# VHH binders against Cytoplasmic dynein intermediate light chain DYN3 (DYN3), part 28

Target 1, 312 residues: Cytoplasmic dynein intermediate light chain DYN3 (DYN3), of Saccharomyces cerevisiae (q04949)
Amino acid sequence: MDNCNAWDKLLSQNESTINSTETATITAIIYSPSSKTLHQFINICFPEGSNSILDTTLINYATIGWTNDLKENYSVDVYTLIRNTDDALDLLKPFLQEHSSKVRWLILLDWTLNDQKLWLNELSYAFNKIKQLNDDNEFSVWCLNSGEILNLQRHTTVWQSVHIDFILQTLRSFCYFNDSSLFYICEDHTEEKREEAQRLKYQELLKHFCEDRDMKDHIEMVKRSEILIPKGCDSIGLIKTVDERFEPTEVKEQHFLARYMDFIPTIDKIREDRKTTSGIDLDKLYPLEVFKVNIQEELGKMFAKYRENSRI
Short names: E, the ipSAE of ESMFold2; O, the ipSAE of ESMFold2 at other seeds; V2, 0.75 times the mean of E and O plus 0.25 times the DockQ between their complexes.

## First folded at step 15 (VHH; framework vhh_6fv0_2)

Design j1 (from z2 with D62E; at its last look DockQ between E and O 0.66; V2 from the best seeds 0.75)
Fold by ESMFold2, look of step 15:
Structure j1 (fold): chain B 312 residues (1-312), chain A 121 residues (1-121)
Amino acid sequence: as target 1 above (312 residues)
Amino acid sequence: QVQLQESGGGLVQPGGSLRLSCAASGFTFSSYTMYWVRQAPEKGLEWVSTISGSGGYTYYKESVKGRFTVSRDNAKNTLYLQMNSLKPEDAAQYYCATRGDRYEGDEFDYRGQGTQVTVSS
């Protein structure tokens, strides 16, 4: 497969179903592990009709518009990219060199792909690559189909709460140190009215993320399948409330990736298929230094919190 | 056998204070994150606060932050919730809880019988 042809196709496509004048513009890039995951994400989180414009086998581009709850109009230039090769993100290099606006990144994970063992390495690579390609980024990680957490424990003997919690604390730590939002998307199809209300909530969450608005009303850190943690709302201490034995600062250490991959159950066939499809060699370890945090800055934040908490 | 027993509920006026206790037995209390959850009539179970095994890390529902304080005494296997500036919306059956080894749909697998908190003028 030749990714260069996909770029030419993307540039020739100019379809939009929701446009308005006198509107603020946003650039968003959705980086998805599969076409199915991308389709589900758009259907759940984007305005009605967006999916027909943004379907892709590798790369696509479209402009969609919406009006938020404050009656403000937005025009969103959306690029979608399927994680099929090691070089998938490089397909965006010409675009990123030509555009000067802030980019909102929606990095998708999917609980149903049985590839959780690969998540930390894939995120580390993606964030590292994005930071090399562009300086002005707003990151978010979206874990689709998080209801699968229940099914993994019901239908296997190898998945336990400790594994679910370890993944959560790892993702929270990664996002905390990389200044990223973390959202679990769980859709309940058993009741149509509840399903629609949930989609409306996720649509508002997406709009707030893209519009750089306050998302504190959307925080959920307790319900395992419904985690919603906007950038800046987490902390080392909050992460440790799940299981205090987990050390969030260890996530940034190079040897942690191997321990993460060793601890998490997976099916070897899926791991190898995803490596081939995504172009990521499972036996290669990407250094985690790309999401390093300046320890002196973190100590300064902790000292400020300590001084504030200790005042009478 | 995991056992949790809540106590200390009662009737208070708005703005009043109350301290709940939870006696724990049948597990290594100091190793487990503990939770306070509550249930008002005809409502689902609502998370209130979280405290880590050592007691060093806490987390609160936004509506109770600054008014409620969770604590634990691991030598006595006891969990506490100090509730100050109580409001009518805080009225509920309060449970202490912890989580088991498998998630099978219940966020708080182990709960006591609860203790009633009533706030009225």
Scores: ipSAE 0.773, ipTM 0.921, lowest interface PAE 0.9, mean pLDDT 80
Fold by ESMFold2 at other seeds, look of step 15:
Structure j1 (fold): chain B 312 residues (1-312), chain A 121 residues (1-121)
Amino acid sequence: as target 1 above (312 residues)
Amino acid sequence: QVQLQESGGGLVQPGGSLRLSCAASGFTFSSYTMYWVRQAPEKGLEWVSTISGSGGYTYYKESVKGRFTVSRDNAKNTLYLQMNSLKPEDAAQYYCATRGDRYEGDEFDYRGQGTQVTVSS
């Protein structure tokens, strides 16, 4: 078997395939608090089968293609990253240094993790770190499983509407001042038809965000579990309609973080054992050899995928 | 005990105007965000507008923006909805509402008995 002949045949096939419809390229990074949250988000918002190539316990990469309602083709380079430590974002440095385009950040929160007390601190560190790693960013915050808001009220006496509203006004203010979108994702499992319609809605929302489209048709600011606020659609005045006593400008102040953490109830004993003062997470000194995932192996898998796709 | 009572509904032709009122008692009215919601026959509740406790901040459903104006008089414990350029689609039972201390799946826990708005072509 002559290696030259096989090689020439392969190159000829690639050239014929490459000359098809024009494709716009997007870079997106999903930063998730857990593998389960990541799995759910991809299942809801991405094309069918995307979990098989994007799921991870640490870091992954794949290219996802789609066609929008304007019949435009997109190629989306998607990085997925699990927050194992406060410095997990540093794992992306090698890949971000090769980019010359805007990066879309999908920063996930999850109402079922019982870590709402930590959300403001986690977002603040993540946004600051991302701005250090990359100059051209489009931010969005996605709060998964927001139907849990109802369960918190039903299963505890400590969670009340004032806490839900305070979190909402805090997240809205944070996103407003950081020029970020804010989306709550809630699945209604009571009817199969309603479930399908919701997934189509969220898939369209994701496409519009990634494609930098006008998203004013997707605004929802009233239904507590279904909040959808695209970048640029909120204001201090709109935030104050929830509860006028809340001061959105105070969210930027360092002392607000302590007030936020003190006000938000918690029943998660695991986070109590690792109490943080001033938002410092001591877990970032965690030794490498106790890490359950081989970081170099996972990075190697991602580099191989990245090099293959980038050369097309 | 929170009490809300709506009034001012009636029959109007398309393009006409109505002003709804809501008398509030049993709570410190000026401290609470208030809402107008509506319900057409065989449909669920639909949010229409929001106004903050002082009256300084408002928010409207897109289909009514520019046509409806929400306001309040905290000295009289009264909420208002001025409805201009009415369309057949606006015909509904209108309720004023506020939110309680619990979220149990109803976004508008406290509302009155409502007032009927009918728009005839």
Scores: ipSAE 0.779, ipTM 0.920, lowest interface PAE 0.9, mean pLDDT 82
ESMFold2 (binder alone), look of step 15: mean pLDDT 81; pTM 0.815

Design j2 (from z2 with T50V D62E; at its last look DockQ between E and O 0.87; V2 from the best seeds 0.80)
Fold by ESMFold2 at other seeds, look of step 15:
Parts: sequence; C-alpha cells; structure tokens
Structure j2 (fold): chain B 312 residues (1-312), chain A 121 residues (1-121)
Amino acid sequence: as target 1 above (312 residues)
Amino acid sequence: QVQLQESGGGLVQPGGSLRLSCAASGFTFSSYTMYWVRQAPEKGLEWVSVISGSGGYTYYKESVKGRFTVSRDNAKNTLYLQMNSLKPEDAAQYYCATRGDRYEGDEFDYRGQGTQVTVSS
C-alpha cells in the first residue's frame, strides 16, 4: 500500500512494546461530550492517575494496565475523543480502517449539561456512524452525574418524575435494540469511605465490561440514579415495569425523535442567563461547542506522545 | 391525599408463608407502578418487587425471585405480596410504595407505616 499513514506507525509501535508479558490486549474508545465529563469518568472508573495521560480537549491515546480480581493482567489501549463537531468520529477513521479487532465503545452522557433533549439524536448518530466505521463493536452508554436527577427537581419547577422515567425508558429501549449496555454513574461525596467503595465498584464494572465477563451481578433496574443494565439483561417487559404506557418498540420509529425532544424540558432554561451582545442565541436547539482547535496540531501532539511512550 | 396502609405481617417460622396486603386510596391506583420495599433494623430501604399499573409486568429482586409473588386487584385498590419459603434474612418492616410527581431521594416517597415480618429460628 502506497498510502501508509502516521496512524499505522503510531499503532504498530505501541503493540510491540506493551505485550512483552503475555498480557491480554483490549481496545477501548471513550466518546465524551466535554473535557470535564471525560475527566470525571476517568477519575471514577479508571485506575488512579489515569487522568494525567488520558485527559484531552480533543483526542488522546494511552495504554492502561490493570489486574482483575482473578489475577489476570490486561493491557487496555484507550482512545479519548471529545465531540467537537458532528465529524469528530472521523478522526478515528484511519485507525479503524486498519483494524479488524473488537472495539469497546464507552459513549458518555452527562446529567449536569442539561442537554437531555439532544441525547437520543446524538446517540443515534454516534451508533450509526460507528457501525459505518467499524464492524466489530461492543457498545455501552455511560450516564455520568446521575445524582443530578434529584438536584434538577429541587432547583427547577419543570423537571418531574415523568420526565426522568421517560428518558430512562427511552435510553433502555435504545440500548436494548442496539445491543448496548446502559450504566448510570452516581458519585456520593458525603463520606470518604463511601466514595472509595463506590469507585471500586465502578472500576470493577468497567473491567468486567472491557473483559467481556458475565455482568449479571451488576444489575440495578429500579433505583433511578443507579441504573446498571448490562447488554442482554433487559427486555420490553422489564422496561414497561417503569411505566407501562411507554411503548419500547416506538423508539425505533422515525417520528419518535420529535416526540422525545418535545417532551423533554428545553435546554433554554439553563441558557436563559446567557448574555449575548446581539441578543441572538443561535445555539438554542443544538449547542455544539465549536472551538478553534488545529486538528492536525492536536493529532501531532498525540503522535509525539505515543512515540515517547514506546521508547525503552 | 395519597394513602397506603399495609397489613398481614406477623411471626412465621423459616420455610413458612405470609401474605401482605396494601390498601391504597387518594390516587388512581391502576395508573401507577407499585413497589414492595423492606427495611431490616438499622439497614437501608431495599426494594423487593415491582408491578405495573395493569399488573401485566412484574420484576423481582434476585434474592426473592421464585419465593415471592406480587399481584394487584385494581377493583379493590389493593396490592398483595405472597411470601413463601421465608428465610431469616427476609425479616423486616415491609412497605408498599409508589412514585410521586418528583423523586425526593428515591422511587418510594409515598409509602405507609409498614407491617412487620419476623422469621424465627
């Protein structure tokens, strides 16, 4: 092939230096709506210190090692990607075209961004795009800061239990029909010992997901801020226990997206305090954060970091 | 005003059976998913079963699946929990519950005073 690219060289260097100990290798991609969401997710779910090598404002790469509770060693090649534009996933295209290995996708949502109205459309786009880019995928959706469910209802008059349940039943149905896991991550900062136990719980959840282990012991379908539903554990009947008036099969229909967006409280409420010089707010429906980042420069930084990581 | 009143608790031996009832009033009972939850002394509240408004969809905590059966009679506004093969760890104060218009900390904001289930050696 006359069109070898920098991604090919970067990836081959990593494989040769890390696998010297017969460690099983996993590829994971974290797709985050913001740098803050990514930072929180890594802090909660990954080994201590992972933030320093995985945090990014656009794209990053690092290899994370861990040992599971069966004393098995794993090497996880982790890509982190911030959704800068609708085209952000294309940054991974050169890597994905050269691989036939299974990729674990950790698609993040964040209850604190007050963008729930956009979630279904963004998930649908991401899943469809990923399926076009790669054939062998293991999907998961991780909703961070789900403790915000309570806070939203305390500090607004518009959020009610019916909205929380509708979002939950929509996400469960979407994940069910797309063969994806669904995990809510709720941090409790009231006591240090509780925080540590919680982080250990979520680290074990992440390991089981990445290692393709049985996750039946991790199921929670009732406590709204603590939902944990591994792939294959849900059903139409179980989804209807929340509120049987919800019809899960309708989530697959084209017109459902409009109904979903109409029912969920508007993001305008959080953005009502936004001041603009012109008084025009073009971000109301889909507030994409378009930031001025030199994509080739950021990729260059990632390439340089990867080359340094492979030196002995 | 939502009112829930549990009854049917008592003392049973291990392996025994007990049937709990919950009388509901002040809301359209048939429209709401109902829960049975329990609380052992100095323990947190634990859900044990879920039943949809019509009664057509149910869900059980793994520790009680196959032993407990939730049902409802919407004509009588009454929720039931049939508990078979009772174990010492099932001893608790049992509540029937439903969601309010807002989650105030959990899904069980509307519940009665409960009924005590005691399982003796």
Scores: ipSAE 0.797, ipTM 0.925, lowest interface PAE 0.8, mean pLDDT 81
Fold by ESMFold2, look of step 15:
Structure j2 (fold): chain B 312 residues (1-312), chain A 121 residues (1-121)
Amino acid sequence: as target 1 above (312 residues)
Amino acid sequence: QVQLQESGGGLVQPGGSLRLSCAASGFTFSSYTMYWVRQAPEKGLEWVSVISGSGGYTYYKESVKGRFTVSRDNAKNTLYLQMNSLKPEDAAQYYCATRGDRYEGDEFDYRGQGTQVTVSS
């Protein structure tokens, strides 16, 4: 009673904590285009302090615990991976081959990286590679910094609503056919109370996704910067409400990639920043024949006009 | 140049019905996705329904699905909203709207003066 060994007390306290409630285990993998994007995503969507143990410049791993609004405890094994090479996903093979259960994939895109031309090709590669690496997957695509949509349209004459809608309809179609959720993350940093409310909103979204909960209350298909479309909630007809001239089934066709690239605007600054901002080699990721045909045609027309004017 | 004129609002009892109309001019109506949007007291602007240019594809806010029906007549340049089983929470100023070629922070910048729907016993 009064005479208790300190070691026995510590062991008893640890045993009591371990045996107090059932803890469900989740495996999640965050596949990010950059360390900055990863840091922002974790800060927005994960519990306080998760950045200190999940940030990385290449690959990292940590266990995150949380309790949901139903008082259920979860232990989430989180892998973070930076998209820096064609075969970056292969770094996960040792961890996935140890009898991994269902894996939740959080594949990040970032509106501020000026790499929208690459998105469809990167998603196609990632989804196909993931399906080869693991059998039981739950996919989601998270587009961070979607408030940049406004900046692109206000600060350039090149970006118009039709381009924003084309990207949206392409991403929705891709996610629909690949049984994936699609979430846009838009932050408002004007007030600390609003910022805290946004964090709570996106943390609940993340928890519901990871816990396979019903997400019908988290649907937004109209507000372009705030899109939230859980798996199973979209359809070909719903995608066509944006612009019915878009045909969702064409997204599956190989020729669509060239059309996707051709339609998305290119700004000279975006092209000049591609290595610095995205860390992605555009010449390496796209078929050179398709890429050269489209760009060479545009440049040829431009130079022909200049040569004609300068002959005098 | 774009002009939208809503009509058909009024006072109705809970459970009643109303049919809103929107006359459009100054643009190629059949090429644009159209929206019904409402603004209730103490709430911001809320989209209610969406209909594609041809009228072949529609989408509804969950709170009105099954009770409201959006339609359009492209020959008359007119958008419609049939509202059935009206509830007090549906009381609002209703606007027809469309989105221009530029995003300016509000997806519904082109809208008319609106028409008032009041639901009371």
Scores: ipSAE 0.762, ipTM 0.912, lowest interface PAE 0.9, mean pLDDT 80
ESMFold2 (binder alone), look of step 15: mean pLDDT 79; pTM 0.791

Design j3 (from z2 with G56S; at its last look DockQ between E and O 0.85; V2 from the best seeds 0.79)
Fold by ESMFold2 at other seeds, look of step 15:
Structure j3 (fold): chain B 312 residues (1-312), chain A 121 residues (1-121)
Amino acid sequence: as target 1 above (312 residues)
Amino acid sequence: QVQLQESGGGLVQPGGSLRLSCAASGFTFSSYTMYWVRQAPEKGLEWVSTISGSGSYTYYKDSVKGRFTVSRDNAKNTLYLQMNSLKPEDAAQYYCATRGDRYEGDEFDYRGQGTQVTVSS
């Protein structure tokens, strides 16, 4: 009895004619605020079936193969990591010490988690920590569920266009100064044909990013829920076209983090998925060594000024 | 109520020039980023250019960069689009636009009636 099936024989025959070293290897790390966000991102941007081997509640690893629109084959080593503690990135340290090639970082944010107030602090921590852990990085920030922008304005009185624009201009400025791409992912489920076209678009976006391809065809700076800005394509002047009152260089200043958090509206709770996974407490400001801000001292200074200016 | 009125469209030969104007009223014009958008028959709305409230910062679609110049005169509450080296592909209804205080999923909440630009010999 022959233990080889017909498929194995076919592959053996074709291997001798196709056997080559043309497959390129890519390393990517997805850093997600929650398992739900991670699952959705992989379902939108990665090849069918990737969730079965990449989903996690803490850390996972898998190798995924894909073929791009130019018929080129890639082998992608993907790490997935949930940021559930301050030291989550340290879990990657043993891997990164052995790694010798460029690492593509896909740092996820999620408009549905109601945690926009925390975004700048979390990005600042993540970028600085990653730079300490690895020298050769390609950064990208992926904001999932950007269609939630509409829901926030429709279903609350506190979210206005100025807040949406402020977040956008802050993220654009942060990414500009840190040489990072910025992508908003908006999946419309109202029509199946539109859903499939969007998935194809975002799968191509991911492949172009990971493959270091020219991304000029993927630039979108006007549609608020569909922002796509590859690294090197933004500028201070372009950021100011959104709202000229915003000063992009202020994002680098020590005091900006507190101003950012003060300006963003508070909704009465962070979504449960984020709270249970991350452990982040809204009653605490997470200290960030790169942004060493004494919030109590600055509040004291503001109250002193308020008392003086309140004299009639 | 926000009112936007475009003018200056017309028939022009390939390689020719036109200057579009947009008169604005009913809002503080100098506080708002303004847009030019266009629509060819049976096609979707296409963004053309952006200009900040003071006029200091501009952004253009790649296919019109170097040929079109957006400007504004805040004392006259007027937006302009100077179109040079016009091509048949530029033929469209042109609208000036701005955004509202609440985002409703339409990036160009406020538009005028538009002005037609036709490019043919």
Scores: ipSAE 0.764, ipTM 0.912, lowest interface PAE 0.9, mean pLDDT 80
Fold by ESMFold2, look of step 15:
Order: sequence, then structure tokens, then C-alpha cells
Structure j3 (fold): chain B 312 residues (1-312), chain A 121 residues (1-121)
Amino acid sequence: as target 1 above (312 residues)
Amino acid sequence: QVQLQESGGGLVQPGGSLRLSCAASGFTFSSYTMYWVRQAPEKGLEWVSTISGSGSYTYYKDSVKGRFTVSRDNAKNTLYLQMNSLKPEDAAQYYCATRGDRYEGDEFDYRGQGTQVTVSS
């Protein structure tokens, strides 16, 4: 259509690409607390070289192709977004209103950012906002760098198992009540062979999640740094096996957020590559115009890349 | 100091049953989630089952679900594992375990000396 808006044009292009007899299409959105977290996640879970076309300081788009272990071909339209401001998710609104298919949300957390006190509030905001923006969602929460759990306990006196377990039980309860998967990603860099095998494991996990495949063989609920809980595989009883004094149903209550933030050890500083949820660095104030990202320029870059990648 | 002592192991024919016990002392037993773990001769440590402090909530490795039952008697500070329909692959040294207040690189900071389960062909 020659005077259609941009969304009508994108839908027309998507219809032609989804009519391939051998290729299924998937839409995924990665919502990351920082560019560094995003970079690490893509390096671990996506095919080699994906960072060159998915990295961003605000928003990006690329199409990633893969073939699964059943020899089925997939074309994955991946949007990457950094939560620099409370309004970051609104940048996706024009794209989301043109979609007819399910959207897979990969909401990232990062154990190394020293922001665990903020996690429950940020997840609650993100899930609620996403549900307002789009009707058909498949949620997942990915906690990167969970090996940091060991470092927190080795190198501080304030982090104890009770705090690690409380965060885990809170995240499990939140995901349980919001029909979301929960995955911890722990990298082992001790040997190249083990590092590569681990990346293949997480790539397989990502493929199963995106392809709506059965993930019961991937469940891990015991190893604290390696938690893997697909949607539908948890329960109130299983959560209580960690510490039964924790009440999972309380996570839904408004007053729980204050108790969560009060219990989590005080953060001394947020890592320098993390922005606040409010769009400013909590460690210092910047003038508003300095923090202002050229949204139209970044969107223009993303649209240009989207059209180019669609020609593959 | 936390002390755990396993007992009840032995030699059993395939399809047979054993009941393992674990005597606990040096901590408030009823406040802690307890675990059974096992180690076969050339294998690493393998988680088998979990039971909450009161005994109300349990979790099992898929390969033992329906065959093994974990339980506890908090009045006697004792953990149990009832193993039915034993298979050769269940042969291992079995440990009861719990976690401490601080993770030091071992998922199961406190274990006993273990008890051997052997399943004959």
C-alpha cells in the first residue's frame, strides 16, 4: 500500500517472509539493564557474530536464522532494548501494534550490577507495562552472571545464603504467578572446551524457549547459581523446599516490595555501565539534555537495518 | 558443630528395598531443609531428594520419583530415605546433607561420611 503507515508496510513484508515453506518465524525482544549485559547475553545464547548486528545503546533490530536439532529452520526477528528510562518500552509501541503473532520477552537481570534491591520493582513495572503494550506474550527472566553469588559471599560479610535464597524464592514466586520462565546463566571460564559446551547448552535452552518446545529436561532447581525453571514447572510447594518460612503468595501483595528492598543488602554503588530505571545514573546527576538520547536517530538506524536484514 | 551420620546401607538384590537413616546433631534440625545426595564410583555428586524443615514439602530427582520417599522425624532429629524397587544404577555412597549460612563453593556444605548401597545383578 503506497500511502500506508510504516506499520502496514512492515506487516506486508512479514507476510511475504512467513510464507516460506521451510522457515518458521519468531519475534523476540531482549530487555536489558545495560549494553554490557546485552552484549554478554548475546555472546552466550546467540549464534557467533550476533553482537555485530544486535548490540545497542538504546534500541536495535536484526533477523537471526537458525536450524534446530530436528532440522527445522527458524527466522528470529530480534529487538534489543536498553532500559535507560522509564519510557524505554514505549519505543516498541509502534512495532507491537503491527504484530499478529506471539512475542517472546527475554527480560535480563545481571548479578554483577549491584542492583538486586531494584529487581522486584523493575520486573513488576516491566511485566505490567508489557501487558499494556501487547496481548500475546511469552515471558522469561534471565539472570546473567549468577556465578557472582559465590563472589558476594566470599568477599563480603553482609551477603549470606539467606539473602541469596530470599532473592531466589522471590524471583521464583514472581515468575510463577506471572507465567514466566526463570533462567540463571553461569559462565565457567576455566577451560575453553567447557566454556564452549556451556554456550551450546544455553543456545539450546534459548532455542527451546523461542520454539515453544518442552523444556522439562532442562529443569534445575537445586544448584543455586544454575537455576533453570521453565514456565509451568514450578509450584508453591517446590518454592517452599528452599525455606518454607517464605510465603510465595505474599510476593503478589503491595507491601511486599518494601520488605523485599529492606531485606536485600545495601548496594554501595551501581556499576558504571548501568543506568537507573528513571533514566539517570544514581551515583551522580547529569543535565537532562546530556542524558537525552536521540530517539528518532536510533529508531531510524533500527528501521534501516530491519529492511536490510529482511532481504536475506 | 553440625554432625550428620548416615546408616542403613547394604547389599540388595534388584527390585529390593532399603531404608537409610541420618542422625543429625549440633543444629536446630527442624529449621533446615535436608537433602539426600549420592556418589557412584566414577561419578560426581548427584542430588537425589529434598525435604523442607517441617517435612511438608519434598522434591525428587526424576529417576527416583515414585520409588524413593524422603521423610524426617524432627522429634528424633532423624532424616530417612525409603528406597524401593532398587536398580543397579542406584548403587552409590549415599549422604545426607544440609546447607550452611554461607556458600563456599559446595552446594552441600555439610555432609556425613555416607553409607554404601550396593545392588547385585
Scores: ipSAE 0.785, ipTM 0.922, lowest interface PAE 0.9, mean pLDDT 82
ESMFold2 (binder alone), look of step 15: mean pLDDT 81; pTM 0.812

Design j4 (from z6 with G105N; at its last look DockQ between E and O 0.79; V2 from the best seeds 0.77)
Fold by ESMFold2 at other seeds, look of step 15:
Structure j4 (fold): chain B 312 residues (1-312), chain A 121 residues (1-121)
Amino acid sequence: as target 1 above (312 residues)
Amino acid sequence: QVQLQESGGGLVQPGGSLRLSCAASGFTFSSYTMYWVRQAPEKGLEWVSTISGSGGYTYYKESVKGRFTVSRDNAKNTLYLQMNSLKPEDAAQYYCATRGDRYTNDEFDYRGQGTQVTVSS
């Protein structure tokens, strides 16, 4: 059983053209919790002007060119995806089936969303789903606005260093066992030259990650708001230098998730916005029909851009 | 009140050795990860090494790895840094440091007055 529609025909066209004319290119996928987080990440880590062609409320695609510090030119096919539903990653399935090259995953978290309690579950789901969708993956987790770590402790009595360290050790352990990089992005806007130097650093970090280059010169494991740990550079012993009572292997255990969620403080207001509450049913406010129409429309726009970029 | 006092600095020839000590008081020393940091003239503060509360886990700046050894004696509330094969670029004021229960900046909350290490040309 099959259903012939415009979408199916577009996928067939892309398969024949891309497979026959594709040369080695970098494929990167940015998986973001929100449009705002995505916009900030692109502004910090990608060349100027990239946000106008990569921003989205659901899914988008563009080809970004850059030149690295060795004067090598790269063409990067970038997909952006907003985590609006549990099945959001499935929207990428048609595009992943056409490529045999390695896919670089940039999975975003954001310290300002006040959803740290959900992070471990969201990462576990995303990594498992991605492994089902594609065999050749390079993973990275990017925590935006990590300067909020300092603000949380300045402006609340609930957040203590033990909570910040527990999150860090959990993320490091997760990334260690899943062969993933972990990067905290902290912008300092107080001085223009320092701000630009930081952006250049993060742009070079992104390029090195996408190009599979050595990143040992980028390691930062001590400054809590500026953590930079490329895959393969961490260890159980290094994780335990933060607080040796934490056991990294426990992160893989079935019941650790509940302990993680119980320990992490949250701001109640934003937490309630993420859960169904009495008086308003979120499913009724966002009907499925509207969602399906938007998805097909946005995917159609993305495939049209992809077709024009590839001379279909 | 947290108090940290460094000692053991001095003048050495290149290739020489020194052992720094840090006496700690005013907190439960064995429960806290400890750090060595240094500051050279006209330079910012630079992290050198980390040691966990029990002393079982350590981490070093790459440029000192294999030459420096951090250790602690929790019965004496004392942190140590053994520095071997000293180079001119190691010359600096050395501080022992720790973090409190809240860190409102990325620098360390508690640091001693330091001890000077000078490596002759």
Scores: ipSAE 0.770, ipTM 0.915, lowest interface PAE 0.9, mean pLDDT 81
Fold by ESMFold2, look of step 15:
Structure j4 (fold): chain B 312 residues (1-312), chain A 121 residues (1-121)
Amino acid sequence: as target 1 above (312 residues)
Amino acid sequence: QVQLQESGGGLVQPGGSLRLSCAASGFTFSSYTMYWVRQAPEKGLEWVSTISGSGGYTYYKESVKGRFTVSRDNAKNTLYLQMNSLKPEDAAQYYCATRGDRYTNDEFDYRGQGTQVTVSS
């Protein structure tokens, strides 16, 4: 296979765009934790058939056309990127330097990956990196498979409403302070008629976001699995209606990341808490620098193990 | 055991007012966000308003904002909904609700039997 860089291949595909009528153009970048998450997102939110030209294991590009409910035609240049390394976003650098238009970022999270402990750190990294790579950004965070919230409650005793609410209030606060939309995507496959209506709903949500349209009719802040909060529609006071003991402004503080990660359950920490600790004290969270060292040490051990196995 | 009991419903003409009450027991009332929800015939459950544990933070469905006021008296373990300028579309069975320590579905874990609000003639 030709080893030319992915950007050269993607740029050559852009030449095939056909302008047979006057069409408004949009640039969107989907940043996904996995190929499966990406596939599900495109199937739910994009026009039928979009997966055949947007799916990827690393990076891809395609042009998707649609017509909205106001009969306006759009040509959407979509880049898809899989989060597979610490520097995955740098793969977009050549594109962003050569295209100076507004970019709509669709940053995906997935409730089924059981990585909620990592979400705040991943979002902080992604938003900071994107702001360094491009000046004109429209951010959105899309939490797929949010119906898993109910499954976590049914299949474990470790996931309780306080954890779900803490994640929600953290994500809402993060998005509020970073001028980002926050959308939970929950599929209902019980009836074909309801499933089709739901797909149309999420397709319209995507179109409204990409087209910079008013989204106040899409707001949902009460149904925990179906949260829809467009940019500019949240507030500190609204976030506190979930649980007012949560302080949204603390999310901006350096030490909050360690407290966030420590509070989110894992099976090992719950087993240890039963033996040695009866609860979590917010003032005893690990400092961020200590946490970074621990993560790097564990990753180093994993990479050393991988390196040893690859030599035999 | 969580118990919620609504009262104060009735028949009112358009433009009229009603004050709903919800007596709460079996939990630390002041620690929980409380909700008013309603259900009209042939409709699903519809959220109306939210109030935080202390009463300091509120949120309203857009169609009732400015007409309805949620409040609470934590000393009496009571939730209130003042409903002014009532419209025919406000007619419904009204419930006070809260959530427990675990979510079992997207609906509220605890709600009372409800109180009927009728707006006609």
Scores: ipSAE 0.762, ipTM 0.913, lowest interface PAE 1.0, mean pLDDT 81
ESMFold2 (binder alone), look of step 15: mean pLDDT 81; pTM 0.810

